# VHH binders against Jacalin-related lectin 10 (JAL10): the designs that were tried, part 13

Target 1, 292 residues: Jacalin-related lectin 10 (JAL10), of Arabidopsis thaliana (Mouse-ear cress) (q8gwi7)
Amino acid sequence: QKLDAIGGKGGKQWDDGADHDNVAKVYIRGGLEGIQYIKFDYVKDGKTIDASIHGVSGSGFTQTFEIDYQNSEYIVSVDGYYDKSGTMQALEFKTNLKTSEVIGYPKGTTKFSLGGVNGKMVIGFHGSAGKVLNSIGAYLTTAPPTKSQLVGGLTGGEPWDDGSNYDGVKKISVTYISTLIRSINVDYEKDGQVVTRYHGMKNGDTEEFVIDYPNEYLISVEGTYNILPDDNVLVIRSLIFKTSKGRISPTYGFVSGTKFVLESQGNAIVGFYGRDGGAFDAIGVYFSPIPS

## First folded at step 23 (VHH)

Design l5 (from h5 with S104T)
Fold by OpenDDE, look of step 23:
Structure l5 (fold): chain B 292 residues (1-292), chain A 121 residues (1-121)
Amino acid sequence: as target 1 above (292 residues)
Amino acid sequence: ELQLVESGGGLVQAGGSLTVSCAASGFTVSSNWMGWSRQAPGKERELVAFIYTGGSTEYADTVKGRFTISRDNAKNTLYLQMNSLKPEDTAMYYCARETYTYGTETYERYWGQGTQVTVSG
């Protein structure tokens, strides 16, 4: 997705393109006459790529903004200020994790916002520049899924991971006995097909929680984990699921021990991972932005 | 030939106490997971208390501090002592034995016929 450049007219057009996975670092040289140049380091295939400066280097100050792309940080939006002459005076970058300082001199200028689209991240920039930065635009892509923490027995059983390469969750089948969760079976949707993944033991009571994907999304997994005294193993004892429509599943299993909540504001659960040793030992999820 | 026979149910005033019993035959109570569940009219059966083979006990939050599960090995009997009873405790109380082995598909649950507990307000 290409967002039009915002700012004034003038300068020469520049375009870093959209063929990047992320932005790693922003360089801005500002002065009293406006932002003199902007430069980006991009990420492609796990490596940083240096792009050219856009503008000129003059007197002023240089400020940098680093994005921790290795830890799933990405730019969400850019706020800016430009004056009547069409010169960019200040910029502020917002990531999913933090906000930069306002870089430049915003006083007496017109404010704008670039990006801020739900579920999107910035992967490239374009604009115009001459002696100063005149305008800035952006390329957007879908923000990647994020991995939750793993909760429960973190060392018992065997690890499993369905990954995050699904469009959504359509159904969860929970098998449980009196004291604990035995297994979960998840029906995912991927490219219009249903993919089922099975994890855990099969014997016990089984109940289904159906989600009306794509009209409804799984957004929360809650539950408890506690030690089984006789076996001295830490396992998931209960589970509850919540959807974007406010539906709450029954409590499966037995509420016991430490409570946990796996949820992320504005995101849907699109995958599961965990540990299984006969009982359901541990559970984690992948979050992905809910499409607008 | 397994058998669980609950007894001791009845009518009791709110704030009162009652003990229900579960006499087991065909297996040893102390060698198995045992539990008490209850089911009120129109509601699902809920586990209220249980005792592991090793003797550890757990309780539902709704009964914690009021109910006590115990067993008499000599009598091969499971008990549920219920104190400070409330009208919402009114239900059919069932005794259960559950067999499960960690790391395997093994699972078996056996229920008694239940005993009725009614708490009047």
Scores: ipSAE 0.803, ipTM 0.948, lowest interface PAE 0.6, mean pLDDT 95
Fold by ESMFold2, fold request of step 24:
Structure l5 (fold): chain B 292 residues (1-292), chain A 121 residues (1-121)
Amino acid sequence: as target 1 above (292 residues)
Amino acid sequence: ELQLVESGGGLVQAGGSLTVSCAASGFTVSSNWMGWSRQAPGKERELVAFIYTGGSTEYADTVKGRFTISRDNAKNTLYLQMNSLKPEDTAMYYCARETYTYGTETYERYWGQGTQVTVSG
């Protein structure tokens, strides 16, 4: 989706296009006279692409803002500030992970936000510029799934990873014993079919938590992890699941040790990864935006 | 041959104390994970206290600070000391033996027949 440029109408139009996978780097020269220079490096097929300079090419110092695209960082929005004369005076870039410094001087200007649409990311920019940047617009696309941190025992057991290429979670079966989790069995939906993935050991008490996908989404996994005293290994001790309908599972296992919560506002869980060594050593998830 | 026999249950006033015990035969208590669980009418069985082979203990939040699990290796017996009892502690209390080995599929659990604890008032 192309968002119209916002700001003043002066300068010449420019358009970096939308044929990019991500933004790698932003270069900005700003001051009391306005944003004089902006340039974006884009990513396409794993390679960076240097786009054109927009504004005045000077001999001064430019500020830069790097996007860690290799670790799933992407721009979600830009705040812009333009004055009565149609000059862009300040910009601030926001990603899913961090916010840039404000470049320029926003006092006494009209503020706008470009983007900020849940589940979308910026893959290109367009606008107008002459001696200064006058306006800026953006191209949006659906953001990729993101990977949570791994919680629990990070060295015990063997790693496993279901990936993020599922439409949603339909059912989780948890097997547990008195003080720890033994396994999970996850039923995913992919293209109208159920795909089942099992991780851990089968003996213990097994309970099911059914999610009415696609009318209901898994949105949160929380629980606890602690050292298992006799074995001196960190393992997951308890799990609780929450859904978009406000449903909360029973607590599986036994609450002990450090609490964790894996959730991301506006996102559903679409995949799991973790470690399994005879206990359920560690768990992590993949998030994907909930459809609007 | 495996046997777990709970005893010591009874009627006790709220705020009172009671010790239940679990005599084991056919295996060594100190060589196994042992636990006390309880089941109130109409509710699921829940773990309240646990002791690992090495002697470390864990307690459910609902009983922490009030209940103490211990074992007497000479008598091959597991105990649960319950203090500051509440009506909500009324349940059948079960002793369990668990065998678990990290890195393997090894897991077994054996239940006793239970002893009733009733907390009045």
Scores: ipSAE 0.735, ipTM 0.908, lowest interface PAE 1.0, mean pLDDT 90
Fold by OpenDDE, fold request of step 24:
Order: structure tokens, then sequence, then C-alpha cells
Structure l5 (fold): chain B 292 residues (1-292), chain A 121 residues (1-121)
């Protein structure tokens, strides 16, 4: 996906292209007259690639913004200011993990935001530049899966992790007893095949929640966690699932303690991880953008 | 042989009170997790209150502040005191013993035969 360049009309067109996997580093030389140049290091096939400077190197100061692409960090949006002359004055980069400082001088008359598309990441830039940076655009692609926080008992039981390498969730089988969740069995779809993963103890009442993948996506896991007084262990006490079609599962287990919600707008749950020890101690999920 | 026998059910007017009992035999109530569930016509069985072996109690939101679960060790009996009863509390009330062991597959549940509670509006 190509986003149009924002800014002034001056300068010559530049285009780094979209044939990248990520952005590793941003170089910006700013001055009193505006952004003098911008440069990017891109990532392709696990290697960093240097791109050309867009603009000119003047008497300003160069600042850098590093993206930890190796730890699944990526640029989601760029904010900026440009003045009436069409000169870019300041830029601010936002990743899924952090926000850069405002680089340059935010004295422009026009503020803009580039990107910010749900479930997308920036993999390339284009724009115009002469003696200064005049405009900036971006290329977007689908963002990789992200990992939620782990909720519940964080120290008890044994950890498990299905990962995020699934296309979707087709079915969840929940085993529970009167007061708590004992296990979940998840049917994933991967490359047109069903993969089942089992987590927890099997004895108890079991119910299934079927999701009509790929027409329907699991989008939310809600529930509660609380201590079991006799065992002195913190565990998941109840679970509720929600889908992209607005379906809500029954409440499994017993609502008790602290409520949690694992949900990311525009994303589907494509994997689970957690801890189990006879009771279902903790739960987390992987989010992936829902295909358009 | 394990046995749970509920009693005390009946017809009560809305706003009234009622206490149901569960007499246990073959095991010690105070040494086990005990709970009260109810099942209304056309609805799933709902856990409403329970007491841990250690004596801690929990209640469903639907009955919090109105119901109290307790046990008499000398009588080996479980109780559910129900106050401010509502028509929606009408159900067969069951007591249960449930055994669970953290870290293992161990699980078993025993139900009583139930006692009918009817709340008229």
Amino acid sequence: as target 1 above (292 residues)
Amino acid sequence: ELQLVESGGGLVQAGGSLTVSCAASGFTVSSNWMGWSRQAPGKERELVAFIYTGGSTEYADTVKGRFTISRDNAKNTLYLQMNSLKPEDTAMYYCARETYTYGTETYERYWGQGTQVTVSG
C-alpha cells in the first residue's frame, strides 16, 4: 500500500521503494531552515540496506532514530510539520513500541500524520527533496503478529507457547470445573490444515466454541483471575471469547477476582500462550491483523 | 458410600427468606470443597455459592449480599441461607462436593438430588 506524500510541492521526487521487510534506522539532519535531509536504513532478508540521502547536508545537526527490528519493532506512523514554503520543519516517528523525539523545529504552519493504519507497518518511504525535505510518503504492509501480556498466575505451573504461526483459530475446547478453568484445546488453521494444541488438565466439564474461520475471527479473550485460597495459587477462574461477528461465548468457569481483557482493535487472535498446573494459571495471546 | 441429601426447599414469597440444607455422609464436609448450584427450567446449572476447605467463601454476582453459605461441622451439614428472594431465584438447588488437586488430573464431583425452591412474585 502506497500512501501519498504529504508536504510541499518543491524539490525532486525520490522513492526508496517498498521492497523491504522493515526500517532499521532513520537519519534526519535538521536546521533552522528546516529538515535538510532524511535517510533510511532498511531491512531486507535480515540484513540492513543503506539508502541514499534525500536532501542536502548543510550546517544542521543529524539525529538518528533506531528501530529494534530484531525484536519486532516497526514504524507505524510519522507525524510532522511543514511551513508555507513547503519545507518540512519537524518529524516524529512512532513505532509499535515507542515514540521518537520531535526532530527539527515544530514551527511549521501545517501539521500532518502519515500512516497510522491499523494493522500496518511502514516498510519504505518516498517524497520530494531539494535543498530541504519538501514532502514525505510511505509504503505500508501488514504488520507481524504481536504478543499480548500474560495474565493470571505468572509464576505457577509450567509455561507453554503455541506461537503465532497460524492463520486463525477454528475452535476452542474449554475444560473447566466449578471454580476455575483447567485447560484449553485450540484448533488452529495453518495453510489449510487443522492443527490442534492441548494445554492443561483434561478432567472436568468440556465445552466447545467454534469459530467460522476464515469468515469469522477470534478477536477477544476475557476473563477473571483470582487466588485459590486452599492452594495459595493465582489462576484463571473464568473465560469468555468474542468473535469478529459479535458472537460471545458462554462464561466458562466462575467469575471471580480481577477482570482482564485481551483485545487489539483490528486484529485477530492467532495463537495462545500461557501457564498451566492442573489449573489454568495464566493466559496470553498473539494478535495479527485481520485480512481486508 | 458418599451421599448428599438436600432439604429445606419450598414455596416462599418474593422478599422472603429460606434456608436449604445439605446433609453429607461418607465424608467430612469441613475437609472438602462444597458448593451450591441451582438450575432453573430451561437454563443451565449455575454455581451460586461455595466454601473452600479452609473456610473461605465465594458467591455469584446474582446472589451476593443475599445468600450466605455456611457449614456445621458437628452436623456435617452444608447450608445456604437465602434472603431477599426473587422470582428469578426459583430453581432446583443442588449441593455438591468437588475434589481438585492442583498440578494433577485428579477431579471428581458428587451431586445431591436437589431441593426445589420456588419464589412467587
Scores: ipSAE 0.821, ipTM 0.958, lowest interface PAE 0.5, mean pLDDT 95
Fold by ESMFold2, last read:
Structure l5 (fold): chain B 292 residues (1-292), chain A 121 residues (1-121)
Amino acid sequence: as target 1 above (292 residues)
Amino acid sequence: ELQLVESGGGLVQAGGSLTVSCAASGFTVSSNWMGWSRQAPGKERELVAFIYTGGSTEYADTVKGRFTISRDNAKNTLYLQMNSLKPEDTAMYYCARETYTYGTETYERYWGQGTQVTVSG
């Protein structure tokens, strides 16, 4: 998605394009005369991309703002401040993790916000500049899913990971016995197709929890984990699922030990990971923003 | 041939106590996971108490502090002592043996025929 440039009249058009995975660093040279130039370092396929300077170097100072893209930081929005002459006087960058200082002098200007679209991140910029920066626009893409912490037995069994490249969860089948969970079977939707992933052992009692995707989303996985006494290992003992429509599954398994809740405000669960081996040893999830 | 025979059920007043037992034959109680489950009219069978081979026990929250599972290895018998009984404890109570091995597909469950416990209040 391309957001039109906002700001003052003047300058010549520039366009860094949208063929980037993220923004790594912002360089801004400003002063009493306004923002003199802006430069962005982008990321593509794990490599930084040499940036173009937009504007001219002049008197003033250069400030930088780094995006910790390797730890899932990305730009969500930019606040801009331009004056009657068409000069961008200040900028402020907001990521999912932090907000930059206001760079420049915003007093006596018109403020605007660029971006801030739910579930989206900035991957490119465009605008206009001459002796100063006049306007700025952005390219957006879908923000990557985020990963919960893993809960349960962190040493028993073997790791597995379905990944996060699914549109949503359509069904979860849970197999359990008297005091613990044995397995899950997850039906995901991906591009109109059902993709099924199975983790654990087949023997036990199996029940299904069906989600009316895309009209309904899985939003919470809750349950308990505890030491299995004869084996002295932590395993998942119970599971409960909750949906965006307020539906709550039965409790599968047996409530015992430490309670956990895997849930993130405004997000749906779009993937699972965990550990299995003799039981269902550990569980974690991937979150992705629910569409507006 | 495996058998589990529950006994000791009956009618008891609210607040009273009752012990049910489960005599086992064809296998050794102490070498198996053992449990008591109950099924009230119109409801699914639910686990109320469980004992592992090593002797550790677990209880459903609804019965903690009131019910005690135990076994007598010499008699090859499983017990459930039920104290402070409530009308909602009214159910058919079933003994079960479970065979389980962590890290394998090994799992089997064998049910007894049940003994009725009725709590009047």
Scores: ipSAE 0.762, ipTM 0.922, lowest interface PAE 0.9, mean pLDDT 91

